# Designs tried in a protein design chat: VHH binders against Protein farnesyltransferase/geranylgeranyltransferase type-1 subunit alpha (RAM2). Part 30

Target 1, 316 residues: Protein farnesyltransferase/geranylgeranyltransferase type-1 subunit alpha (RAM2), of Saccharomyces cerevisiae (p29703)
Amino acid sequence: MEEYDYSDVKPLPIETDLQDELCRIMYTEDYKRLMGLARALISLNELSPRALQLTAEIIDVAPAFYTIWNYRFNIVRHMMSESEDTVLYLNKELDWLDEVTLNNPKNYQIWSYRQSLLKLHPSPSFKRELPILKLMIDDDSKNYHVWSYRKWCCLFFSDFQHELAYASDLIETDIYNNSAWTHRMFYWVNAKDVISKVELADELQFIMDKIQLVPQNISPWTYLRGFQELFHDRLQWDSKVVDFATTFIGDVLSLPIGSPEDLPEIESSYALEFLAYHWGADPCTRDNAVKAYSLLAIKYDPIRKNLWHHKINNLN
Key: E = the ipSAE of ESMFold2; O = the ipSAE of OpenDDE; V2 = 0.75 times the mean of E and O plus 0.25 times the DockQ between their complexes.

## First folded at step 11 (VHH; framework vhh_7pa5_2)

Design p8 (from p1 with Y103K Y104W; at its last look DockQ between E and O 0.71; V2 from the best seeds 0.74)
Fold by ESMFold2, look of step 11:
Structure p8 (fold): chain B 316 residues (1-316), chain A 124 residues (1-124)
Amino acid sequence: as target 1 above (316 residues)
Amino acid sequence: QVQLVESGGGMVQPGGSLRLSCAASGFLFKIWAMSWVRRAPGKGPEWVSTIRGEGGSTSYADSVKGRFTISRDNAKNTLYLQMNSLKPEDTALYYCARDLSDKWDALGTEFDYWGQGTQVTVSS
């Protein structure tokens, strides 16, 4: 914590009309002082160490104040260009941003600023980003903004080297973590032109193993459909997948469609949905798809019965 | 500004013990893997040991396994290396370094911040 002298700066008051005077009472004297100094320094276009510190104090109190983030970026850009070591200067700013994240756990705007810093950086490093990303995902494994930032980093650096292994670790910790499954698909989408048949077969086995552990988990079924669509040109495993999915529904397709009371329990309604989707794509198996959607509508997923009736109506 | 400041080096006889410390500042210490790297006279850098963030797993070079213990105190932002059963071959300048290695990388290959080092001399 640095302490700076602002005695030469005349703060510009925060001006409001008389109808807003009660709202101004909500602000502390320190907040009014900080904003007054910030307005003054911005008007002077002062790009200095004390201005940098002032922006940090304001961000801590008012992280939604986008003008102050822009001002800080301008200060950083100026000071880095005057620095003896530009790379070190920007790495220090990124290290500071890690501290801001810890002290402001509900501030999701930091990721946009972080992208701006990496774009400015003459030698950015993906590995340097990973510790704060791990901290944030460990705290909230479903934080979409942090996952979106990690995906952006993979693309920005053209580096996907560890993303499959990372997704595997998170799925092993919590097989229901849909964000980890989605990130795993993101990996394959970006690796599809360079991947081997052995790696694809290993992935199919991974998916099937995870389904076998918890058959009523929607995440791996949705993932399996997406994986099969992505690689249908290179893998011919539709019959293997159909056989596998059938093991979770017993004999329900052989039963007459009656009332819900007459139908048995099944291990996975998502298996039934998966099978219906696949059979619906081929006129030769249309009757199987109609029956599977009918069973979903009456017993195994009646909450979405209008969807299933819509699917049946579109099979022509 | 980021600083890594090592201390605790000195002269010690073979078979002796020494404890190195590294005071870290200017970054969120607890989330980073930290390493000790040494440079013997006339030789290149040699990775010694790594400890991962939040009190995580530890790893050691074969040459020091069983004799050295790495530890950290995240509340004090301090990294430690307890060195026992010291040998003349352990004579080196010992550096504290912030380690960029991911879980799946080879350890001791990439560091972004270094200390100035503390000298350890094992001789009679």
Scores: ipSAE 0.668, ipTM 0.869, lowest interface PAE 1.0, mean pLDDT 87
Fold by OpenDDE, look of step 11:
Structure p8 (fold): chain B 316 residues (1-316), chain A 124 residues (1-124)
Amino acid sequence: as target 1 above (316 residues)
Amino acid sequence: QVQLVESGGGMVQPGGSLRLSCAASGFLFKIWAMSWVRRAPGKGPEWVSTIRGEGGSTSYADSVKGRFTISRDNAKNTLYLQMNSLKPEDTALYYCARDLSDKWDALGTEFDYWGQGTQVTVSS
């Protein structure tokens, strides 16, 4: 880390309003000095390499301080304008930011800052962002900020070509990864490309295969429902899908509703829920829906019995 | 600032071995796919090998499969290329490069940083 001289700068006191943003940070003398210097430089509107370095030092100890990120952005924007190679300069900043990102996985400002840099970039690259995104998601598959940023990138670049494969990889690693399933749905919802019948069929097969692996996994069933709703009228679902779901409940719907102990075990309560939802849309099959929800309430998902009764009561 | 510095090149007889190193700095090395690319005299660049950042999966050009081994030490930010059973056809300037591709079928097609290269000469 390059050292700079600040002897010409009189540090300013830290204002109390800043303390609220930094409540989790211990105010050491060193921190006070750094912040004081930053405030002074900001007041002087100094946009320089030493100012840039100062922001890095502050971010290292107080990454949640938004003002410093904003200040850094202004510095970078200015320095970029004076650079002979703007692309190289911003890529350098992004390279620096990767390490900072890794060390601060729950920091929102970092991702906002990244977005700002990409917007500023004359030739931004989604591929450049993929490694850090992968790393962060691998570290925490539920990292909301990272997922949001990835989605933003897809939209920003209008590029969804990586997302199915990426989601697949994550699902292969953890079939219960609901974030991956959700992201996969994001692809279908937002992709601008014309989707072929072949692609739809392939996806349906993918879903069915994953359900077969773990029938009592809610994620793929929720995904299947969403997928069907996205591409089909609720009353026009393919019999193949209905038949597929039916394989997981056996003949339970043909049996009288009695005591829970007299009812057979099924492979998937979510299959039953899926079918109930489908049947509920058609007056001709609503009786099946009522029965399915009743069965869910009585035996197969009694924890959510109130929900099932609610579903029954709201069948038109 | 990103730097890639190759070393380990030299002159060797056919059938000999060399081990190339590439010291990386200025970026989060461990997350990036890294590649070796070579350029022989009078020829265009040829992709040699790539190693992924996480998992360390590797890929090789057909011309070097079974003879070359790419590896990395993330703790040292160093990329390696063990070259065995060297042939005169392997004579080239060998470059270390950061690979932007996340697809196996596109490895070796897009790089954003290169080293200066290290010369490998295989001659009797």
Scores: ipSAE 0.833, ipTM 0.936, lowest interface PAE 0.5, mean pLDDT 93
ESMFold2 (binder alone), look of step 11: mean pLDDT 83; pTM 0.835

## First folded at step 12 (VHH; framework vhh_7pa5_2)

Design q1 (from p4 with T102I; at its last look DockQ between E and O 0.84; V2 from the best seeds 0.77)
Fold by ESMFold2, look of step 12:
Structure q1 (fold): chain B 316 residues (1-316), chain A 124 residues (1-124)
Amino acid sequence: as target 1 above (316 residues)
Amino acid sequence: QVQLVESGGGMVQPGGSLRLSCAASGFLFKIWAMSWVRRAPGKGPEWVSTIRGEGGSTSYADSVKGRFTISRDNAKNTLYLQMNSLKPEDTALYYCARDLSIPYDALGTEFDYWGQGTQVTVSS
């Protein structure tokens, strides 16, 4: 990091209303000096190494300030066009951005800047993006903006080859990781290759194995329903999944609908919900669906009672 | 400025040992897979070993398995190669490289940064 001389620059004073959204950051004397210099250099349209360094200093203390990210992008675009090796220049900027990400784990604007760099890059690489994505998801597996960036990369590069294995690894680490289940579905929605009967059977077995481990986990049940909907024209699973789901509810459908204290415990309320959804699609089984929703409302998921009554009303 | 600087090479007799080091700077070292690649006189590059990021697994070329050990110290941004039971055919310029491999791909196929290399000579 170079130390630059700004004695030729007259800083522009920062004036603001304290209730303004842009003024949430506490203004120190150092921040006022840095921002005053930045405003001056922006007004001069100076796209220089000292301006680049100044933006890095401001991003370190005020990473949400969109104007500084935009100014940095303009500087990078200018300097890369004059660089002997454009690919090396942009790769160094991406390496810098990785370090900024480590020091600013809550700043989601870095991913928008990263997209802009990749769009500018003459030879971008998805593999080069993966180490920082892994770090960020390992630190916070529910970070929606990082997941959105990974999905953007898959689409930008038209490359999904590793996403099923990645989702599998995350589910093995934490079977409740709904972001991993959702990303696994993203893979299937965007798969471009012919889906074989072996792949469909393997996926059903994967889903059933995970349900069997923790039957009261909503994620694989929701995933199973979504997977069936996605491949409805290819699936001959209906009896298999109904038989499987039935094993988690005992004989509760053969009992009268009474008070909740008279009903037995079941292994999975989500199995009952899945069966109700399945039976509701066919007039021949709609009475079973009504009973299943009634049982959910009475005992097995009464917190969502109004939802179950709504579902019953819509079956007519 | 990204830098990879190898050290620890030298002349040894067959059966001897050396420990190579690679000091890394200018990037977030701990998240990247790192590799040793060697180039014998008149030959192309040969992948030697890879260590994945923090807590990562190690892999070795068949020619060095059991004799070489790759390791890293993420606090010091340093990659190591412990070379035991050295043979004349291990004579080469040894490079430290940042490896673009991921857990689901073949190892030692794509690198984006290289060091200058350190010479290892095994001669009786």
Scores: ipSAE 0.651, ipTM 0.865, lowest interface PAE 1.0, mean pLDDT 87
Fold by OpenDDE, look of step 12:
Parts: C-alpha cells; sequence; structure tokens
Structure q1 (fold): chain B 316 residues (1-316), chain A 124 residues (1-124)
C-alpha cells in the first residue's frame, strides 16, 4: 500500500449524526484522524490518488459510511477521465472491490457502488462479476443484496442465458433454497416472451420432479403457482398440473369433513392449497375450493386457519 | 494492479518434466478460474488447461491430457502446471491468465489478464 503525505491537510472534526452517535463507541483515534482528513479533502474538492487511498483506508474500518463511497466514486470518475486506459483503470477498481466485498458481506453500499462503476465502465462485463457473486451467494444463500445485484446485472446486461442453470445448481444442492427458486422465477418473468412450448414443458417437468422429491416443500409449490400464472389464465391451467397436484391429497375431498383425527394424512398441504386456489377461480369448482380450505383449516394447516377462512370468505 | 508472473520454464529433453508457476497479485485469486495458454512459434494461442476458483475442478486440452496437471495454492496466490512426458510439440511460450469462463460455457475462451509468459523448449 502506497503511503501518502497529508502534512499539508488540516483534519476537520467529525460531524456527528445519529449514525455516528451510535457508533461513537467504536471510534478509534486512527479512525478520527482518517475521517478528519477525508472531510478536509472533500472540503477542498481534492480528487487525487492520495484521496483514493484514504477512502480505502476508511472503508476498511468503516465500510458503512455512505459519504466515503460517494467520495471514492467521484475520485474514480475523475481519475478515470485522466487515465490513458479507462477500462484498465476501472477493472483495477473492481478487482480492489472484490476483496472489499468479500470482507463486508452485509454491506449494501458496496453493491450500489459496484452498480455505479459498471454504469461508468465503457466495456462492462457480466462474466467479470460472476465469481464474486457466486462466492457471496455460496457464503450466504439468503443475502438479499447479492441477489438483488445479480438480478440487476442480468437486466443491465440483458443477459439471462446462464441464470436458469445457476438456479438449477443451487436447487440441486439445496432444494429448500427459496432464493434460488425466486431467482428462477425471475428468469422466467424476463424470458417469457421468447420461450417455446417445449421449454415450458421441460420446466413444468422440472417443477414436478422437485415437488415429488419433497412434497411438503413450499418453495416449488409457490413457484409452480407463479409459473402457471405467468403463462396461463387461472381458469386454463393444464389438467396435467391439476392431476399432478391431486396425487398428493388422495381422496380427502371425497370424504366427509369430520373430526381431524378421522381424516387421512396427505402428502402435501401445499398441494391442497394449490388446488384450492385453482378451484376457487371457477364457480363450478368453488365448492371444492371451500372444502379444501376447510380441510386446511381443520387439519392440514391449522396454523394458518385464519388465512383459510379468509380465503373462503373471498371466493365470491 | 494485477500481476501474473510465470516461472519454471526451460529447456528439457523429450520425455522430461517441468513445473511452471504463476504468481498472482492484485486481485482476489481464490475466486477466479485460472488458465494456462501457450503459443508455439508461428502458431496462435492454444488453451492448455483451466482450474476453477471454487471446487477446484480442472480441464485440459486433449493434446495435454494425461501428461499435464494444473493446480493452485490459494494461500500463496500461485497457479501451477506440472508437465510430464514433454514432447517437442509442447515447445511454446506458456502464459498464465485469469479466466472469465463460467461452468456453463466453453473453457479457455476468454481472459482478461495475462502474464509475460515463460519459455518451454523441448528438444533433443
Amino acid sequence: as target 1 above (316 residues)
Amino acid sequence: QVQLVESGGGMVQPGGSLRLSCAASGFLFKIWAMSWVRRAPGKGPEWVSTIRGEGGSTSYADSVKGRFTISRDNAKNTLYLQMNSLKPEDTALYYCARDLSIPYDALGTEFDYWGQGTQVTVSS
């Protein structure tokens, strides 16, 4: 790390806001010095290599400081304009940022900053972003910021070609990975206009296969519902899908509603919910929906009994 | 800044062995796929081998399968290429490169950083 001289700079005192007040106990003398210098340089509107280095040092100890990220962006933008190779300069910045990203998995400013850099980049690359994205998601599959950024990248680059496979890999590793299912839906939402019937059939088979592995997993049922809604009218769902869902509830709908102990076990309450939702759309099948919701309330998902009653009341 | 520095090249007899090293710096080495690419005199670049950042899966060109072994030490930010049973046709300048390829695409097709290369000469 290059050392810079700041002897010509008079540090400014740290401005305390609510966030700073809460973090005061974490302030070291070094942090105070660094921030003081940063504030001074900002006030002088200095956009220089030493200013850039200073921001890196501050980010290392206080990555949540939004002002420093903005300042760094301004520095980078300025320095880039003076660079002989803009692409190389920004790629260097991104390489630096990868390490910072790894060390700060819960920081949202980093991802915003990354977006800003990519927007600034004359030749941005989605492939360049994939390694850090993969790493971060593998570390925390529920990291909302990372998923949001990945989706942003897909849209920014208009590139979805690998997202289905990626989601598949994640689902294969953890079939309960709801983030992966959600991301898979994201793919279909954005690709729906260019999808063939064959691809749709393949996807339906994928969903059914995954449901069969773990029928009481909510994620693939939610996904199936969303998938059907995306490509079909609620009244025009394929009988194949309905028949498939029916296989998980047996003949429970043909039985009288009595005491919960007299009702048989079913393989999936989510199948019953799925069917109820479908049947609720057609006046001719609403009785089935009412019965299904009643069964959910009484035995198969009594924790959400209020929801089921609400569903029944809104079948008009 | 990113630096890739190859070493370990030299002259060997046919059937001999060499071990190439590539010292990487300036980026998060462990997350990147790394590749060896060689360029023989009068020929274009030829992909030799790739090792993924995560999981360590490896791939090889058909011309070197069974003879070459790619490996990495993430703690040392170093890429290796063990070359056994060397042939005259293996004579080339060998480059290490950061690989942008992803598991779903063809390997060894896109690189963003290259080393200066190390010369390997196989001659009797």
Scores: ipSAE 0.847, ipTM 0.942, lowest interface PAE 0.5, mean pLDDT 94
ESMFold2 (binder alone), look of step 12: mean pLDDT 83; pTM 0.838

Design q2 (from p4 with T102Y; at its last look DockQ between E and O 0.71; V2 from the best seeds 0.71)
Fold by OpenDDE, look of step 12:
Structure q2 (fold): chain B 316 residues (1-316), chain A 124 residues (1-124)
Amino acid sequence: as target 1 above (316 residues)
Amino acid sequence: QVQLVESGGGMVQPGGSLRLSCAASGFLFKIWAMSWVRRAPGKGPEWVSTIRGEGGSTSYADSVKGRFTISRDNAKNTLYLQMNSLKPEDTALYYCARDLSYPYDALGTEFDYWGQGTQVTVSS
């Protein structure tokens, strides 16, 4: 770490308004000094290498301080304009940021800052971002900020080529990983216009295979519904899909609705829900939907009985 | 500042061995796939080997399979290439490079940082 001299700068006191933003941070004398210096440099509009270093030091102790990230961005933007190689300069910044990102997994400013850098970059690269993204998700599969940023990257670069494989890897590791399923849907939503029939068939098989592994997993059923809705009219779902779902409920729909104890066990309540949703769209099959929802209410998902009754009442 | 500094090159006889090292700095070394690329006189760059950041899986060019071994020490931010059974055709300047192809692309196809290279000469 390069050491800089700040003897020419009078630190400014920390404003009380900033205390609200930093109320969760224990202030050390060193932190006060650093922040005081930063405030002074900001007031002087100093955009320099020492200012840059100062922001790094502050970020190490107070990464949630948004003002410092903005200040750093301004410094970087300025210094970039004076650099002989802007690409190299920004890549250096991104390399620095990777370590910071790793050490601050729950910080949302970091991802916003990364977005800003990529927008500023003359030749940004999605591939450059993939290793840190993977690492962060592997560390916390539910990290919303990281997922949001990854999706942003896909859109920003108009590049989705890695996302299906990525989601597959995550699902293979944890079939209950709802974030992975959601991200997979994100891929299809954005790729639907360029997808072949063969690819659709392959994906359907993928979904069916995953459901078969764990029929009582909500994620793949939700995903299947979304997938069908994305590519088909609700009334025109493939019989293959309906037949598939039916395999998980046995002959329960042919039985009279009586006491819960008289009803057989089924492999998946989500299959029944899926079928109910499909049948509810067609007046010719609406009776099946009513029966399915009734069964969900009485036996197979009584926790959500109010929802099922609501669904029945809204069948038109 | 990203730096990749190769070392360990030299002159050896056919059948000999060398161990190359690449000291990395200026980036989060452990998350990156790293590669060795060589350039023989009058030829273009040739990918030699890659090791992934996570999991440590390795890949090799057919020309070096069974003879070369790529490895890494993340604690030391160092990449290695053990070269055994060296042949005259292995004579080249050897570069270490950070690979951008990880994790879902073919490795050894795109690099953003390179070292200065270390010379390996295999001659009788």
Scores: ipSAE 0.837, ipTM 0.940, lowest interface PAE 0.5, mean pLDDT 93
Fold by ESMFold2, look of step 12:
Structure q2 (fold): chain B 316 residues (1-316), chain A 124 residues (1-124)
Amino acid sequence: as target 1 above (316 residues)
Amino acid sequence: QVQLVESGGGMVQPGGSLRLSCAASGFLFKIWAMSWVRRAPGKGPEWVSTIRGEGGSTSYADSVKGRFTISRDNAKNTLYLQMNSLKPEDTALYYCARDLSYPYDALGTEFDYWGQGTQVTVSS
């Protein structure tokens, strides 16, 4: 371990109005000393090895304090410009950041800082990012900041080559993983100008196969609607998809709209919603849309009945 | 600073066994795929085996499958290679390497850190 001498530095007092992020730890004397030293070195604009070490110590105890991350970035940027091997310097910083990530799984500042490091990097590598991304998504598949960072990496590197397979693997593991479905859509949004008709047909079949496994799962229905909207100019209405969705609602559209106890169960209320949306877009099928929304309001999704009544009013 | 330090090499008779170790430091060991690579006299590098990070699977070159076992202890940041039924053809300098694997790419093709190697000699 490197030990540094700060005896030439007079710590500055901690600002009392910083209680939002620091309230729980403001009373420790060691914390006050670290923050006092940091404020002093920031005011001096000292960009040195001891300042770098100090930021690491502060991040260890107060990882949410963004000013320290910004100061560390300024130190790294300065010191890398004087380094004989800039690539090695920044790779060492990224390796350090992986360890910080393990110890601070809820901290989003890490990903913003990581973006900044990759933008500085003369030879950044997407493959080098993948192990920490896997760790964080495996730990919490709903971590919005980690998914946002992976999407940013795809755009930054212009590299989507494995993202469809990754989304497929996550969906095979957990078909309810909405983040995986969302990431799959992100792939197609960025591939839409080069996709073939065969790939488009294969994707529609993939979606329908997954709906068939769990018809009352909202994620693939929402995805299906988005996928068709994305390719609207290349994909006309597909009677195959409408016929498919109809299989999940039985014959409820042939029944009188009466009381809820007179209506049968259906395999998917989301299928009914999908069909209502589809039929509502065409005046020739508007009556079918009104009936589908009425059935949703009465029995199949009454919690949102005011929404369905609003939809009906907009059609008439 | 990243360091990979191999140990456990030596001389052994054909049919014997050795266990190699690699001590890792300076990076978050448990998330990285790790590989053994060997260089026999007069030959180029040959991939031997890879173990993936957490939840990781193992893979072996055909020449060692069934005889060698790769393992790791993430608590001790240590990679192992148990080598059984050793043959003279296994004589080589064995390196520990950090594998830049992507789950959908071939293993054992890209490495960013290497150890200095440990010599294994199988001789009658």
Scores: ipSAE 0.587, ipTM 0.837, lowest interface PAE 1.3, mean pLDDT 87
ESMFold2 (binder alone), look of step 12: mean pLDDT 83; pTM 0.841

Design q3 (from p4 with T102M; at its last look DockQ between E and O 0.78; V2 from the best seeds 0.72)
Fold by OpenDDE, look of step 12:
Structure q3 (fold): chain B 316 residues (1-316), chain A 124 residues (1-124)
Amino acid sequence: as target 1 above (316 residues)
Amino acid sequence: QVQLVESGGGMVQPGGSLRLSCAASGFLFKIWAMSWVRRAPGKGPEWVSTIRGEGGSTSYADSVKGRFTISRDNAKNTLYLQMNSLKPEDTALYYCARDLSMPYDALGTEFDYWGQGTQVTVSS
């Protein structure tokens, strides 16, 4: 790390704002000095290599300060304009940022900053971003900021070519990974206009296969519903899908509704919910929907009984 | 800044062995796929081998399969290439490079950083 001289700079006192208050427990003399210097440089509108280094030092100890990230961006933007190789300069910044990202997995400013850099970049690369994204998601599959950023990248680059396979890999590793299922849906939402019938059939088979592995997993059923809604009218769902879902509930709908103890076990309450939703759309099958929701309320998902009653009441 | 520094090259007899090293700095080494690429006199660059950052999966050009082994030490930020049963046709300048290839794409197709190279000469 390059050492810079700040003897010509008079540090300013730290202003107490909400962010500072939250970070008070982390205040050290060194931090106070660094922040004081940063404030002074900001006030002087200094955009220089030493200012850049200073922001790195501050981010290392207090990564949550939005002002410092903004300041760094301004510095980078300025320095980039003076650089002989803008691409190299920004790539260097991104390389630096990868390490910072790894060390601050819960920080959301980092991802905003990354977006800003990519927007600024004359030749941005999605491939360059993939390693850090993979790492962060593997570390925390529920990291909303990382997923949001990945989706942003897909849209920004208009590149979805690897997202389906990526989601598949994650689902194969953890079939309960709801983030992966959600991301997979994100792919279809953005690709729906260019998808062939064959691809749709393949995807449907994928969904069915995953449901068969764990019928009482909510994620693939939610996904199936969304998938059907994306490509079909609610009244025009393929009989294949309905028949498939029916296999998980047996003949429960042909039985009288009695005491819960007299009703058979089913393989999936989510299948029953899925069918109820489908049948509820058609007046001709609405009675089936009512019965299905009633069964959910009585035996198969009584925790959400109020929801099921609500569904019944809204079948008009 | 990113630096890739190759070493370990030299002159060997046919059938001999060499071990190349590439010291990396300036980026988060462990997350990146790394590759060896060589350039023989009068020829274009030839991809030799790639090792993924995560999982450590490896891939090799057909011309070096069974003879070369790529490996890495993430703690030392170092990439290696063990070259056995060397042939005269292996004579080239060997580069280490950071690989941008997608997990589902062919390896060794796109690089953003290169070393200066280390010379390997196989001659009787």
Scores: ipSAE 0.838, ipTM 0.939, lowest interface PAE 0.5, mean pLDDT 93
Fold by ESMFold2, look of step 12:
Formats: sequence, C-alpha cells, structure tokens
Structure q3 (fold): chain B 316 residues (1-316), chain A 124 residues (1-124)
Amino acid sequence: as target 1 above (316 residues)
Amino acid sequence: QVQLVESGGGMVQPGGSLRLSCAASGFLFKIWAMSWVRRAPGKGPEWVSTIRGEGGSTSYADSVKGRFTISRDNAKNTLYLQMNSLKPEDTALYYCARDLSMPYDALGTEFDYWGQGTQVTVSS
C-alpha cells in the first residue's frame, strides 16, 4: 500500500443531501474522503503517481464508477509516454488488473479497460491474457463479458490455434456449457485455414457423439444446426444429419396427431425441433415441418406451444 | 513490480539433497505456471521443471526425473524445488521463472519473468 500526502488538495465534497442513499458504500466516511479527493484531482487534471494510487483505492470500493476508470486510463497513458520502459510499465498495469479481477470477480468493466491497455501496448501478448481468462471462466463459465473478451483477443491477435481444444476441454467438463459450444462455433466461423472434408467429418462425429451421450441437451443440437447452416454446400451432411436426428424420435411422424396420451415418449424433443427447422427451409418438406411443430405443441414441448404455433404460421 | 527471489542454494556432496525456494510478488501467483531453469558452467539455459498454476500438473526434464520434485504454496506465493540424489552435473545457477503458459502445448518453453538465481554446487 502506497501512502501519499494530499494536504495541498482542496477536496470537492459529494452532494450535501446524503440521506436515503440506496448503496451502503455512499455513506462511509472513507468513501466520501476518496471521492472528494478524486473530484478535486480530476478537476485539476492531475496525472500523477498519487492520482494513480487514488484510482486504485476507489476501484476497490466502487468498481462500477466509469469516471474513475477513464481517469486511471488517462493517467496510465500519460505516465507510460514518459516511462523509460513502456513495455514494463504496461505489463505492471496488466498484472495489477489481474489482482483487481481476483478481488472483484463481478467487475465486468475490467475487460474493457484491458482492451484499452492492449491497444496501447507496444508488444502485447495473448499468452499473458490466458491465465486470468481461465480463472474467470472457471469461476463462472457463462460470464458473457469474459467470453466476449476472449473472442476479442482471438481477433486482435489473429490467433485461434488453441480455441477448438479449449472449447473441447470445457465441453468434456460440462457438456451443458452453452458458452463453450458457442465459442466452438466462433472458431469455425473465423478460422483462417482451409476447411477440409476431413475436418468437417471429424466435427460432425464430435457433435453426434455428444448428442448420443445426452440426447436431451439443447446445446449440441443448436450447434449442429448452426454448423450445418455454415456448410450448406455439403449434401451428404443433410442426409446423414436427418437420418441421425430421426433415430431420436422413433416413428412419431407416422402416427396420427391426437391426444397427448396416445403419443409415445421420444429420446429428444430437440431432435424433433431440429428436424422441423430443417424441413421448414424446403417447400418440398414443409408439411413434415408443420407436423413436427404440431407434435412439439401437443406433447413434446407444450410449455412453448405458442412458439410452435408461431413457427407453423410463419411457414410460407 | 514483479519480483522472483530464489534461495536455498549451497554446496552439497554427491548424493545429497537441497530444497530451493522462490518468493514471488507483484502478480497473481496462483494462476501462473512456474518453472525452474538452470545454467551450468559453460552451457546455456536448461529447463528443469514446471508446475501449473492450478496446482496440478508437473513436468520434468529427463535428466532430473525421479530425483527432483517441484511444488508450490499458493498461500505463501512460494515455489519450491526439492532436489535429491544430487550429482556433479546438477551444479548450476538455478532460476525461478514465470512460464508463459501455452494451453494444450508443452510447458517450459517460454518465460516472461526471471529471478537472479541461486547457486547449487555439487562437489565430487
């Protein structure tokens, strides 16, 4: 902890009316002191080591306060331009930001600030970002902001070499992790290498294996639909995919639509939804799509019956 | 500022043991893979051992496998190397290094921070 002298600073007090504050932090005397000093230093446009330390203290107690993050960025940008070793200065800031992340796991503003630091950095490294990204995803595997930052890094560094393996590892850990499935699709959309028939066949097999493990898992079915849409020029995929999905619904399409009590159980309502979507794209199979959506509304996903009726109405 | 400070080196007879320590500060130690690297007289740097930040996987160079044990205490921000059955060939300056982690590739290939090193001498 740095200790600085602010005796030369006239604090700018927070508003006189502090009654009925909704956030407990707004009532502490320490918070009022920090904010008074920060408002004064911002007004003076002081870009100094003591101002930098003050912003760190405020971020620790009020990490959502955008003005303080912006002020800190201006201080860092100024001080790095005067530094003898800009790389070391910015690496120190990134290492500090890792510590802030550990102590404030719900602070999503850190990722926007990290982007800004990497854009300034003369020699940024994706490898240096990976440990904190792993920590944050291990803590909350559905944290949209952290996933968005990782995707931004892949694009910023033009580096996707480990992303398929990373998505695979997360899916092996939790097959229901939709964020991992979505990131896997991000890889295929953005891969720079030539896509071969072997790579496509391997991926289809991966998807089918995961569906077979837990047929009532929506994530790989949604992924399969997206993957097929991305590679529409592969007719063998259409036939193979339809045959595969059909194995999870038995002969339900051959049965008359009647009372839910008269319809059998199926292995996957998502297989039926997938088939309905597939058949709905082709006028020659539209009637199959209407029947599949009707079965979803009647028996296999009636909670969303209004959605299925809407889908039927939109087929034309 | 990042600091890595090695200690625990010294002189030892062949067959003896030493335990090296590395005190880390200035970064979130527990998320980083850490390595020991040594520089023998007249030779370039040689990777010795790596331990992952999550406290799991360890890797060793063939020359030390079975004799050296890497470990870490994340609560104390400290990396350790237990060296048993020491040989004259183990004589070197031993460095603690932060491993620039590569997911799904071999560890121990790239480092971004180094200590000053601690001398280990195994006299014949």
Scores: ipSAE 0.558, ipTM 0.826, lowest interface PAE 1.5, mean pLDDT 86
ESMFold2 (binder alone), look of step 12: mean pLDDT 83; pTM 0.839

